# Ledger of designs, part 1: miniprotein binders against Protein EXORDIUM-like 6 (EXL6)

All scores and structures are predictions.

Target 1, 305 residues: Protein EXORDIUM-like 6 (EXL6), of Arabidopsis thaliana (Mouse-ear cress) (q9m8t8)
Amino acid sequence: REPPSQIPNGTLDLSLLWYGQFTPTQKERVHDFIESLNFDAKEGLDPKVSAWWKVVESYQERFEVKDIYRQKKSNRTVAPRIKVKVVRSYVDEKMKYGKELTMGNGEKLVETAIGNMSKVVPVVLLSAQVRAHGVGFCDGTCQHNALAKIKGQKEPRRYIMVSNPEVECPGECAWPFHTADKGPRGMTYQPASGEVGADALVIQLATGLADLATNPDLTKSLFKSETTPYNDDVKKNHESSSMYIVDPATKCTRVFGSGAFPGFTGRIRVDPITGGAFNSHGINHLKFLIPSIWDPKTKSCWTPM
Positions, changes and structure headers below are counted from each chain's first letter, unless a header gives other numbers.
F, E and O stand for the ipSAE by ESMFold2-Fast, ESMFold2 and OpenDDE, each averaged over both directions (binder to target, target to binder). V2 = 0.75 x the mean of E and O + 0.25 x the DockQ between their complexes.
[cut] marks letters that were taken out.
Atom coordinates printed by the task and the answers are left out, and those that the model quotes come from them; centres of patches stay.

## First folded at step 1 (miniprotein)

Design a1
Amino acid sequence: SEELELLKELVEFLKEILEYARELAKKLGDPETAELLKELIDWLKEALEMAKELTGNPEVIKEAEKLLEEVKKILEELKRLS
ESMFold2 (binder alone), alone request of step 1: mean pLDDT 70; pTM 0.581

Design a2 (from a1 with L28G G29V D30S T55G G56I N57D)
Amino acid sequence: SEELELLKELVEFLKEILEYARELAKKGVSPETAELLKELIDWLKEALEMAKELGIDPEVIKEAEKLLEEVKKILEELKRLS
ESMFold2 (binder alone), alone request of step 1: mean pLDDT 73; pTM 0.636

Design a4
Amino acid sequence: DTEIQMLRDIVEWLRDVLQFAKEIAEKHGDPRYAQELRELIEYLQDSLNTAKESNGDPDLIREARQLLQEVQKILDEIEKLS
ESMFold2 (binder alone), alone request of step 1: mean pLDDT 74; pTM 0.665

Design b1
Amino acid sequence: TPEVLEKAYELLEKIFEVLERALKIAEKLGDPEALEKVSELADRLLEIFEKAQKTGDPETIKKLEELAREVEKLLNELEKRLK
ESMFold2 (binder alone), alone request of step 1: mean pLDDT 84; pTM 0.793

Design b2 (from b1 with L29G G30L D31S T55G G56V)
Amino acid sequence: TPEVLEKAYELLEKIFEVLERALKIAEKGLSPEALEKVSELADRLLEIFEKAQKGVDPETIKKLEELAREVEKLLNELEKRLK
ESMFold2 (binder alone), alone request of step 1: mean pLDDT 77; pTM 0.690

Design c1
Amino acid sequence: DKELREKIRKLLEEARRLAEELKKIAEETGDPEAIKEAELLKDLAEFIKEILEYLGDPELAEWLKEAIDLLKELAEKLKES
ESMFold2 (binder alone), alone request of step 1: mean pLDDT 64; pTM 0.442

Design c2
Amino acid sequence: SPELLEKVSELADILLEIFEKAQKLGDPETAKKLLELAREVIKELEEAKKKTGNPEVIKEAELLKDLVEFIKEILEYLKELS
ESMFold2 (binder alone), alone request of step 1: mean pLDDT 67; pTM 0.505

Design f4
Amino acid sequence: DGSKVYIFVESDDPELAKKVAEEIKKLAEELGAKVEITIETWIDGKWIKVIVLIEGLSEEQAKELAKKIVELAKKYGLKVEVYLEKS
ESMFold2 (binder alone), alone request of step 1: mean pLDDT 75; pTM 0.677

Design g1
Amino acid sequence: SKIEVYVFIEDEGKTYEFKFEVSSPEELEKLLREIEELIRKLGVKEVLIFIKTDDPELAKRFAERLKELFKKLGYDKIEIRIEGNEVIVYGTKS
ESMFold2 (binder alone), alone request of step 1: mean pLDDT 79; pTM 0.763

## First folded at step 2 (miniprotein)

Design a5
Amino acid sequence: SDQIDMLRQIVDWMRDVLDFAQRIAQSMGDPNYAQQLRDLIDYMQRSLDTARQSHGNTDMIRQAHDMLDQVQRIIDDIQRMS
ESMFold2 (binder alone), alone request of step 2: mean pLDDT 66; pTM 0.525

Design b3
Amino acid sequence: SQDIMDRAYQIMERVFDLIDQALRIAQEMGNREALQHVSDIADQLIQMFDRAQNTGSPQTVQRLDEMANQIDSMIRDLENRFS
ESMFold2 (binder alone), alone request of step 2: mean pLDDT 75; pTM 0.628

Design b4
Amino acid sequence: DSRVIEKAYEIIERVFEMIDRAIQIARETGNEDAIERVSEIAERMIEMFERAQRTGDPRTIQRMEEIAQEMERIIREMEERIS
ESMFold2 (binder alone), alone request of step 2: mean pLDDT 84; pTM 0.795

Design b5
Amino acid sequence: DPTVLQRAYDLLNQIFDVLDRSLRIAQELGNTDALQRVSDLADQLLQIFDRAQSTGDRQTIDQLDQLARDVDRLLNDLEQRLS
ESMFold2 (binder alone), alone request of step 2: mean pLDDT 82; pTM 0.759

Design b6
Amino acid sequence: SKEVLETAYQLLTEIFQVLESALQIAKQLGNPQALQEVSQLATELLQIFEQAKSTGDEKTIQELSQLAKEVSELLKQLSEKLK
ESMFold2 (binder alone), alone request of step 2: mean pLDDT 80; pTM 0.729

Design d4
Amino acid sequence: SDQTIRQAIDMAQRISDLMRQHGDPQTAYQVMDIAFDILEMALRVADSTGNREVLQRASDIADMIIQLFDIAQRHGSPDMIRRALDIAQRLSDQMRRIAQS
ESMFold2 (binder alone), alone request of step 2: mean pLDDT 60; pTM 0.450

Design d5
Amino acid sequence: DEKTIREAIEMARRISEMMKKHGDPRTAYEVMEIAFEIMEIAMRVAESTGNREVMERASEIAEMIIEMFEIAQRHGSPEMIRKAMEIARRMSEEMRRIAES
ESMFold2 (binder alone), alone request of step 2: mean pLDDT 62; pTM 0.494

Design d6
Amino acid sequence: DTQIIDRARQMADEIRRLAEQMGNPDAIRMAEIVSDLIDFMAEIAQYMGDRQLADWAMDAVQIMIDIARRTGNTEVIHRAQQIAHDMDRIAQDIRS
ESMFold2 (binder alone), alone request of step 2: mean pLDDT 64; pTM 0.483

Design d7
Amino acid sequence: SQETLQTAIQLAQEVSQLLSQMGDPTTAYQVLDLAFDLLQIALQIAQSTGNEDALQTASDLADLIIQVFDLAQQHGSKELIDRALQVAQRLSDQLRQIAQT
ESMFold2 (binder alone), alone request of step 2: mean pLDDT 65; pTM 0.552

Design e2
Amino acid sequence: SPQDIMRAVDYMLQMARQYGDTETIRRAMEIADRVSRETGNSEAIMQAAQFMVDIAMQTGDRQLIHRAIDIMREVSDRTGSDDVFMQAVRIMDELARQHG
ESMFold2 (binder alone), alone request of step 2: mean pLDDT 64; pTM 0.511

Design f6
Amino acid sequence: DSRVYIFVTSDDPQTAREVAQRIHDMAQQMGARVEITIHNGQVIVLITGMDRDQAHDMAQRISDIARQYGMDVQVYFDESR
ESMFold2 (binder alone), alone request of step 2: mean pLDDT 73; pTM 0.657

Design f7
Amino acid sequence: GSKIYVFVRTEDPRIAEEIARRVEEMARRMGAEVRIEFHDGRVIIWIRGMSPEDAHEIAERVREMAREHGVEIEIYIEKS
ESMFold2 (binder alone), alone request of step 2: mean pLDDT 74; pTM 0.665

Design f8
Amino acid sequence: SDRTVYVFVTVDSPQMAHDIAQRMSDMARQMGMTVRIDVHNGQMIIWITGMDRQTAERIAQDMRRIAQEYGATVQIYIDES
ESMFold2 (binder alone), alone request of step 2: mean pLDDT 74; pTM 0.669

Design g2
Amino acid sequence: SRITVYVFITDEGQTYTFRFTVSSPDQMRQILDQIRDFIERHGVREVLIFIQTDSREQAQRFAQMMSDMFRQMGYTDITVQIDGDTVIVYGRES
ESMFold2 (binder alone), alone request of step 2: mean pLDDT 73; pTM 0.663

Design g3
Amino acid sequence: DKITVYVFVTDEGRTFTFKFTVDSPEEMRRIMERIREIIEEMNPREVMIFIHTSDPREAERFARIMEEMFRRMGFTRITIEIRGDTVIVYGERD
ESMFold2 (binder alone), alone request of step 2: mean pLDDT 78; pTM 0.770

## First folded at step 3 (miniprotein)

Design d7b (from d7 with Y29W F36L L43F I66W)
Fold by ESMFold2-Fast, scan of step 3:
Structure d7b (fold): chain B 305 residues (1-305), chain A 101 residues (1-101)
Amino acid sequence: as target 1 above (305 residues)
Amino acid sequence: SQETLQTAIQLAQEVSQLLSQMGDPTTAWQVLDLALDLLQIAFQIAQSTGNEDALQTASDLADLIWQVFDLAQQHGSKELIDRALQVAQRLSDQLRQIAQT
């Protein structure tokens, strides 16, 4: 039958392009988060960032290992792993295309992130002063992932674009570290890194990576009847709020813990020394607040706590 | 929704009673955990009835509970208990008002 889309070779090689000025904390936070996706922390440091990534990995096709005497036994079913790593990091601190980016300029940045590398996933990170037009930032979405037609290449390339929302739309895209713009007044917390922009970038990147890994070709709707064939992500990526057909992480937007509702994150932890909010542990005993993701097995938004 | 509302009222009363008898940090966290469950129920009631005031009250109580969590980390046990009692009492009163509407 038509199988679900899979990540080639179980690896996700990221090429980062930092467009504009970023603090060391912002860059370090993003790199630490990425490394934490495949890091198995010790028993006492649950919940783990890697446990959240295993939910993402569960969207891949499972392999049934057959033993000569135990054919068709589900006790040897393994979910494929997806190893994520940064293979390139480029900085354009002077902002070649200025602070106001058109859709065309954004596509040029994607091409720059790719460089001469095949099979990499470009990740464009925009500094707080940059405004990108045509991608829906601050207008119902806080990250952008799509397919780009690359000149000289036959196959379109999947990419992720995130922006530091701290200046443009903190109330839309930096909650719960900033008061929300809409709905009831929400709870606010201190970012674990000490910088709103750094932790907001992690949340946006987490959403983009999860959506990419669970639907890499944008060819299937994961939340409609399997008998309803729609290419919703590609054709409707600018109409997000009206259709309610979204990728797994986007479906659980603003949910960080069990019992979440508008204005409340759900259950999370607070570091007693720093006041920083978190729901997961990563490398070097670092703490992260990462968004929930839809779990098709339980038919609910999976949360770390 | 009516049965859920009555459950929420009873739970708010239970939280209020526990808070008045608290003495140690472990009990404080259990009480705060229970108060968060009450906020979830209050939100569900507000959402099902379309009561905007109840939804805003649940959001305000969530903000107050966050402040109570913060105080717990600063060795302010009495301030923590007093604020948590205010939260539980306010939620109980608001839920009773919704039940009468």
Scores: ipSAE 0.000, ipTM 0.253, lowest interface PAE 11.6, mean pLDDT 70

Design p5 (from b5 with Y9E F16E L23R L46E F49L)
Fold by ESMFold2-Fast, scan of step 3:
Structure p5 (fold): chain B 305 residues (1-305), chain A 83 residues (1-83)
Amino acid sequence: as target 1 above (305 residues)
Amino acid sequence: DPTVLQRAEDLLNQIEDVLDRSRRIAQELGNTDALQRVSDLADQLEQILDRAQSTGDRQTIDQLDQLARDVDRLLNDLEQRLS
């Protein structure tokens, strides 16, 4: 059999396309989060964003069932590292395709983010006023993470598309910073950045990056795992599936800490000065709330705390 | 007589190959029930491997043998429906 899909050369070179108007806070949070994935300072506070990314990295060695079996005999294998960096950032503040994007417009934005670069992962970020049709946003999903057929290229390209949900569907895609739209209405928290959209974008991007890094060519995913209203039936159905065939961060949607259940994030921290909710630390003493990652060995969501 | 490890590797390779082929055919047929069945069988594989140390090598191989038969039956059914 072929070995598990791997990130070429251990790097994810991201090409960002910002479509519409974003605040400085929204742009800074996304860049700071990305930089935090590989920030491994000894002086840094725990839990770390980089520790969360190490869990993601470890899944590349666990997709092959033979590797799982072998690890039970030694537990000494070290997963390869994945360095994530932004190599290009393009801004389209005037929104050349308007605020209502068809699937075809979305594909053109992905192509624009790629440009003439052979090895970049395009990340399209949509501002709060933009609606993208055909990708399932606010209708079961909060990020889109797929393969695109690129004109002039034989192999399809992996991409991520995220949208600021704070205007279109905050109840579905900005919890716990907004009251849930459906299902149990539980606790809400202040975003660590002070902006719902900024921290919601980070959660969506984190989910997309984790799902992409664990299955970069989608060859081993049998399910389109989508964000749905959190409830017992959905959770139990997801728990019965193996990570080998589901997207691990999407499978742990709405789980941010240990002991989570419908309406409850699980154990997280609150900054006593700002009131901001977080479960991880990044660069420059910044705090982030990031999603949990499904662990097929324990059949549960690995949580940062 | 092959070693226990060699036997386990052969069975794991067989099960993985059959699961991948079954998924591809089920997707081609648009059979969502078959896709769910592939998912269930993959989950069973994880459970067998998770309990391997506690169940012991012989019983683990027996469970892998049974799973190999289960995935082969699914593949055969799907291949016959492909025509």
Scores: ipSAE 0.000, ipTM 0.162, lowest interface PAE 17.6, mean pLDDT 75

Design q3 (from g3 with Y6T F8R M48E F50T I88E Y90T)
Fold by ESMFold2-Fast, scan of step 3:
Structure q3 (fold): chain B 305 residues (1-305), chain A 94 residues (1-94)
Amino acid sequence: as target 1 above (305 residues)
Amino acid sequence: DKITVTVRVTDEGRTFTFKFTVDSPEEMRRIMERIREIIEEMNPREVEITIHTSDPREAERFARIMEEMFRRMGFTRITIEIRGDTVEVTGERD
């Protein structure tokens, strides 16, 4: 009856579609990152990936009034947990729809990721073999986080689509592991996993997950076709469209540590053995470089360090 | 024509392997029922089923059937890998 909750609560169940050939490192890296979102063990190293996810969860804070009858009235902020799990993983190594995707092919990939699952968020991961410009990648976009209308379902489905930018647009979507395409080019870093594609996929997935979990009310913003950049009427008619909404992680694009500026990541760490760049730790002492996220309480990009 | 099914059941660090060969897709229904029976009896935390078939469309159909079977049996993490005429379906549960 009612529209679905604006901010997801409880468990975020992901259904992954791996489209094309991925290395074991790329697949393992994505799974380890997802598992790390809810890893909050005391023995783990700081800063944690889960600390970053707690900032995402803080967007769902609620206020409770307690102990009124004891003449003690206090407002308590409760930060609900969002448990992120991979419940389904589908691998299409031969690429059913070919290497050069159209918007129609992209919609079919989202449907494939959903399968017959009623309550999953489809996550489509495109391999380096895929040319994804036809589905809107590159030219300002490194991940899609939008709504798709699924045949036979009444409500639009929220989805994430990320592409391995290693081949098609590394200067745009694989920084800081690749030289930037604009602004001060700055220095590059080695990926903690040893593979640019693996760590770049994590950055784009992290951005998509954070924007999905924090962005209010995209259920009312469904696009039939790409909005023209020069049409003010379209902007006015689609006030809530993703094109005109700056989501929390997207708002902090290319910020990974405190003191960041164009061409500089901000404060991060470098593994002395591998040279790999990171700003957080996850499960099994694994190291990740994850993007900062906008914090509305401080009105700044929150960084792990 | 020939369909080969390999079932690997892992529980408490030990792996058991069962292999079947069927001559037709119709026999596959009986083999799937037998596989379900084995999984029910052993109650494993992890199961991997590999199907080799000459027809990629059969592979996709088998993947869907096995995914549904695993979901109904309570597996919480299901991985489906289709490589042409080969289907690998892995189910995991806590």
Scores: ipSAE 0.018, ipTM 0.575, lowest interface PAE 5.5, mean pLDDT 76

Design q8 (from f8 with Y6T F8E I45T W47E Y77T; at its last look DockQ between E and O 0.01; V2 from the best seeds 0.00; counts 0 for: pae O 11.6 > 1.5, pTM E .794 < .8, placed apart)
Fold by ESMFold2-Fast, scan of step 3:
Structure q8 (fold): chain B 305 residues (1-305), chain A 81 residues (1-81)
Amino acid sequence: as target 1 above (305 residues)
Amino acid sequence: SDRTVTVEVTVDSPQMAHDIAQRMSDMARQMGMTVRIDVHNGQMTIEITGMDRQTAERIAQDMRRIAQEYGATVQITIDES
């Protein structure tokens, strides 16, 4: 396995583009989640969102070596940190390209999110009524992260695109807050925020951020896989071979706690007053349900509980 | 011959369903069995596969005991698979 790419300067500067109409709860939830990734206060409630982010950060572990060639045994290790922050938030409530986005229109939204900034990661968030074509939403995936070639820039830019699945495909992309449409229907829970779309957006964004941070170049294979993340059997196609590369968060799809199996999230907590489901805590005592991530040290999906 | 145990239990809360599922998870992990779960309109259906007849009957008894702890109505079926 190749050494993982290091995040430049240990920071992810996010530029958010909100395309369409979002509730205040949806916007606040996304911002609170991002701020919670680096919230590691001693007085905070456990398990923390930041504990999950530390697993992501561990993929960036650096080893000091004396020789030009990497030695299998490290002489020293450094515990890397990745600070995530929002540096820009733009709202296109009028939906410049309408509700049906072609791949070209999606690329223009990514360019808009980047603006004139040289090192930001664009995050495009699509409202519930928007459909994005060519990105696989609701057809085997619930978030899209890829590389975009930007006019006038030498290097391709990594981006994330997420969509509120409440209208288009809640059964695929809003479980466990909605009955699943494939496999076991499973168990459902109330979203901790009170809105399915808000908590579903957080799950999609968490997956995208984790996959981006663990494989920022999108050119290195971290895992061998001959199937799509959705477990669809497909004849091998070299033109779409990237679809068979599984990133750490995608490898743990639908796992939220220890002991998960088809239809069951695994061990989580349920708020006794609201019924809201969560497995972690962030800033301001907020509760989040975040997906598991593959931990190469334990060779399993890391879960908060 | 492999057996399939199907457990149908009436659940009155998400917490009850979660507790039952967690206990099933613990059991399946110990015995290397495959489990799937479905919940609809307060009825929880659990399918367990990968066991012989004697193990299936033991599991059925364990499931009845778990359901009784919650005062729940349960139906258990053992089929050949």
Scores: ipSAE 0.490, ipTM 0.819, lowest interface PAE 1.8, mean pLDDT 80
Fold by OpenDDE base, look of step 4:
Structure q8 (fold): chain B 305 residues (1-305), chain A 81 residues (1-81)
Amino acid sequence: as target 1 above (305 residues)
Amino acid sequence: SDRTVTVEVTVDSPQMAHDIAQRMSDMARQMGMTVRIDVHNGQMTIEITGMDRQTAERIAQDMRRIAQEYGATVQITIDES
């Protein structure tokens, strides 16, 4: 059988767990952002969230060198697309495990997000009411892309956990919508959504998703059920690329545009009416501020602007 | 050269885990090694493959040094199989 001329597209099925109370704006903003990842409309304003996601998708090319070579012979080297969809949304407003999370409770939240679904990526969102120090937040980060051992499963499951930092550590994780606790205060901007917590949450989620989607282990998960166009040898050597970097979005934390430096976001746009800062457009012309992604070729943070 | 160095690191924070992982990965890749990284909420496993015994020992020492700089607990295994 002739090798498929194209690497098949993958799908990330997200199972969301909303832990705590979220505002309608926060929920809507997260959903709108996720929908924007694959919204590749010809019409619209640039730069686009979908263009940012294409850069994330391009990381797959680095891991599938053999398949790229096969495609090069066909003069069509198209990186596989990663479709992202929400397949489940669960809300725990009562916060079953309390406001103060321990590491153990964090794992239970991941288990809850997975439920009985074997192929989903659990995304745990922690509300502003949650104290997330116990799970490692507000110590340089407000998002996790990690593996968790799940009871009854032999293999650990990759998950994303994000926290709304607006109450617990806005100076650490809500910049540039809040003054930074460390370094130059710089200029602060208004969130495009009108809510600091909503836009800060999106930044964390975007970071987590980008880091997850660029992880070599994702390739295994995306194509596990499909007739693997990949030779078994490619599966073992996914990380052989000298250009691989762990968590490329985390590496570019607080870089939102070209020319960024401590205390300055880099080149971004500000809505003249709302004062909201953004560097990309999503669905329905919604404005988003999303993180940069490390480009190992240029050894710099790639930005939409 | 089919030796594998497995580095297990326990750290206090996910951010620290990330930093350690990045440094260890970068070092190994600069040496032309294949690297696999798993991060589990403060626990990290790095698998480095494609080296001879002498290189494995050197890499192990370097990884131990990096972990110590962060005050992390580290266990290193060299597999010759």
Scores: ipSAE 0.000, ipTM 0.254, lowest interface PAE 11.6, mean pLDDT 83
Fold by ESMFold2, look of step 4:
Structure q8 (fold): chain B 305 residues (1-305), chain A 81 residues (1-81)
Amino acid sequence: as target 1 above (305 residues)
Amino acid sequence: SDRTVTVEVTVDSPQMAHDIAQRMSDMARQMGMTVRIDVHNGQMTIEITGMDRQTAERIAQDMRRIAQEYGATVQITIDES
């Protein structure tokens, strides 16, 4: 029988490093959010976390994925899927480099998260007691999608770093679960998990994953597979694509729903029993508040609701 | 001289605050006005700018009606910008 013409799914293998002490709720929320990205059950409630992730995946339509895999040219666009999986979780409760991070120690944490794995994206999660100003947190930045130069490797490695903001900078990085420190103070809500830090970490991680997965420099890493040919020459001819929007989830910071404005999240739901704010559903009927993503076609933030 | 309408609403739940903010956002955006919201200790402050005095009076009346639909206590101030 004729095989279908297809483009392989991308893969995003995450190596988590938990630096410091985290509650079980914080760890479970992050894991459950990641599992929800590719959970596409038809009977689940809308809006879905997986529908949000499909918006991230649709950025790959803007790259010449069909040319990369030498597929027949077609007038229809095909958005590939990106499978997200945690392949390692490492815990450093004793904080080997202390509570006050420097740029150099931040890079060492990324190296630790990579370990001996050549194809992972390290995700460094900093506990609430870590002072992360030295690596750029709490001064207008609440999560990182960045490059680190790794000893013994020729190419730099992309990483995500997030930091629980509930002690150091809740007014900068925990809105809408805490009043903002730069006006307006904004409307605030309860976190759906019951913990400010847990749900703030999910917002930060969602932002970092979306910004990372939309970066055209990662197309080869995301879509190269053992079984499907990959045309390395495509990268040489498409230097700095003008279709790329830098960090499209970060561009929509503090937008969570349609009609957002300073002080207002936009349209979201509030659980009438718990008071928890959410705009999406994941595995096990869990409710999440996740950020919006800039859509260059509409020149506006795509919102979950 | 532009006018600023400041609406102060006492809210007793996150759901009430959200519903009121959504209704007021929809109204002000339909009219092309700039809106911002601040909430502190059950007091919601909505600031609307970019209008003349006659429009400010109409917006103030409409904001009172919206707050009354939710049973909310409201105070409204119109100032020169």
Scores: ipSAE 0.063, ipTM 0.591, lowest interface PAE 6.7, mean pLDDT 80
ESMFold2 (binder alone), look of step 4: mean pLDDT 74; pTM 0.663

Design r11 (from q8 with D19L R23F D26L Q30Y T55L R58W D62L R65F)
Fold by ESMFold2-Fast, scan of step 3:
Structure r11 (fold): chain B 305 residues (1-305), chain A 81 residues (1-81)
Amino acid sequence: as target 1 above (305 residues)
Amino acid sequence: SDRTVTVEVTVDSPQMAHLIAQFMSLMARYMGMTVRIDVHNGQMTIEITGMDRQLAEWIAQLMRFIAQEYGATVQITIDES
């Protein structure tokens, strides 16, 4: 019954906190990926990272557009654009809370990323040196995307926290650059950047950004999902069912191209010079492998190719 | 139980047949399976043993996908032996 949520003013301002030591490649890949979300040059190579981001944008309420070329009102509808930019990047190389992160320390990192800024989305990135057992990255999601209560603020803040996918469940979080923990192991692909940790980090960040942008309040149901009874009483009442929501990118976990099935990415490209796997193009002729996103219109995972 | 997956493929290029054969050999070795591959004048036959039916079906679909992308025809038989 609730109306769809919108990103305020069509902007998503990110405040990054890099916790621990990162390679230049890891930092550059994250920044280049974010800049690529809104890069839509006509002469650019297809498919584009920005085409994937337009699918994310399509979850917002649409408005009619005038056909400016023909000076007519159009019966077409388009979703508002979401401009994504990094407004702050803070590095804590010495790791103030040490190498083993608790949920409480994680919340303090989120507050540090917010600083004194209103309306930013904090993104906490954990280095390979960090273990976040108390935060729970190995429970089926390779990034933590939730609401944080902030001192002195009326509304809770959405945040993204990404553990290093090479060290936190790599067979789940760094696939297809690392062998899978479950199912067929198959062949691994090379990351386009040359670093598993950099390209896998982009995959997890992309998932978090897409899920956040399609459901910014966490209070809206975007999908009808299987109702799984969690106790015996649910089966005995025809109106008593548990409902759960699966966010669009998480719904398409480990799908990167058309024809995907367990153990197979679907259709992707491999750079013949570097061996790097990709399905999308971004700024400066860079290549990225980004996860699929659920399309409620077709009831399937949208893929770049 | 071990199953034998027999794949018979015709491809336009001997190089492509060898690349597919190498890929299947690496996958089988990586998964602790045995593989026999014969390549004759653009026709390739692959027999893989040491897999369950679900994995055999996935390999069959992967081979069909690869063959379709390269304009080759493929026929796959899964033998329960």
Scores: ipSAE 0.000, ipTM 0.165, lowest interface PAE 17.5, mean pLDDT 71

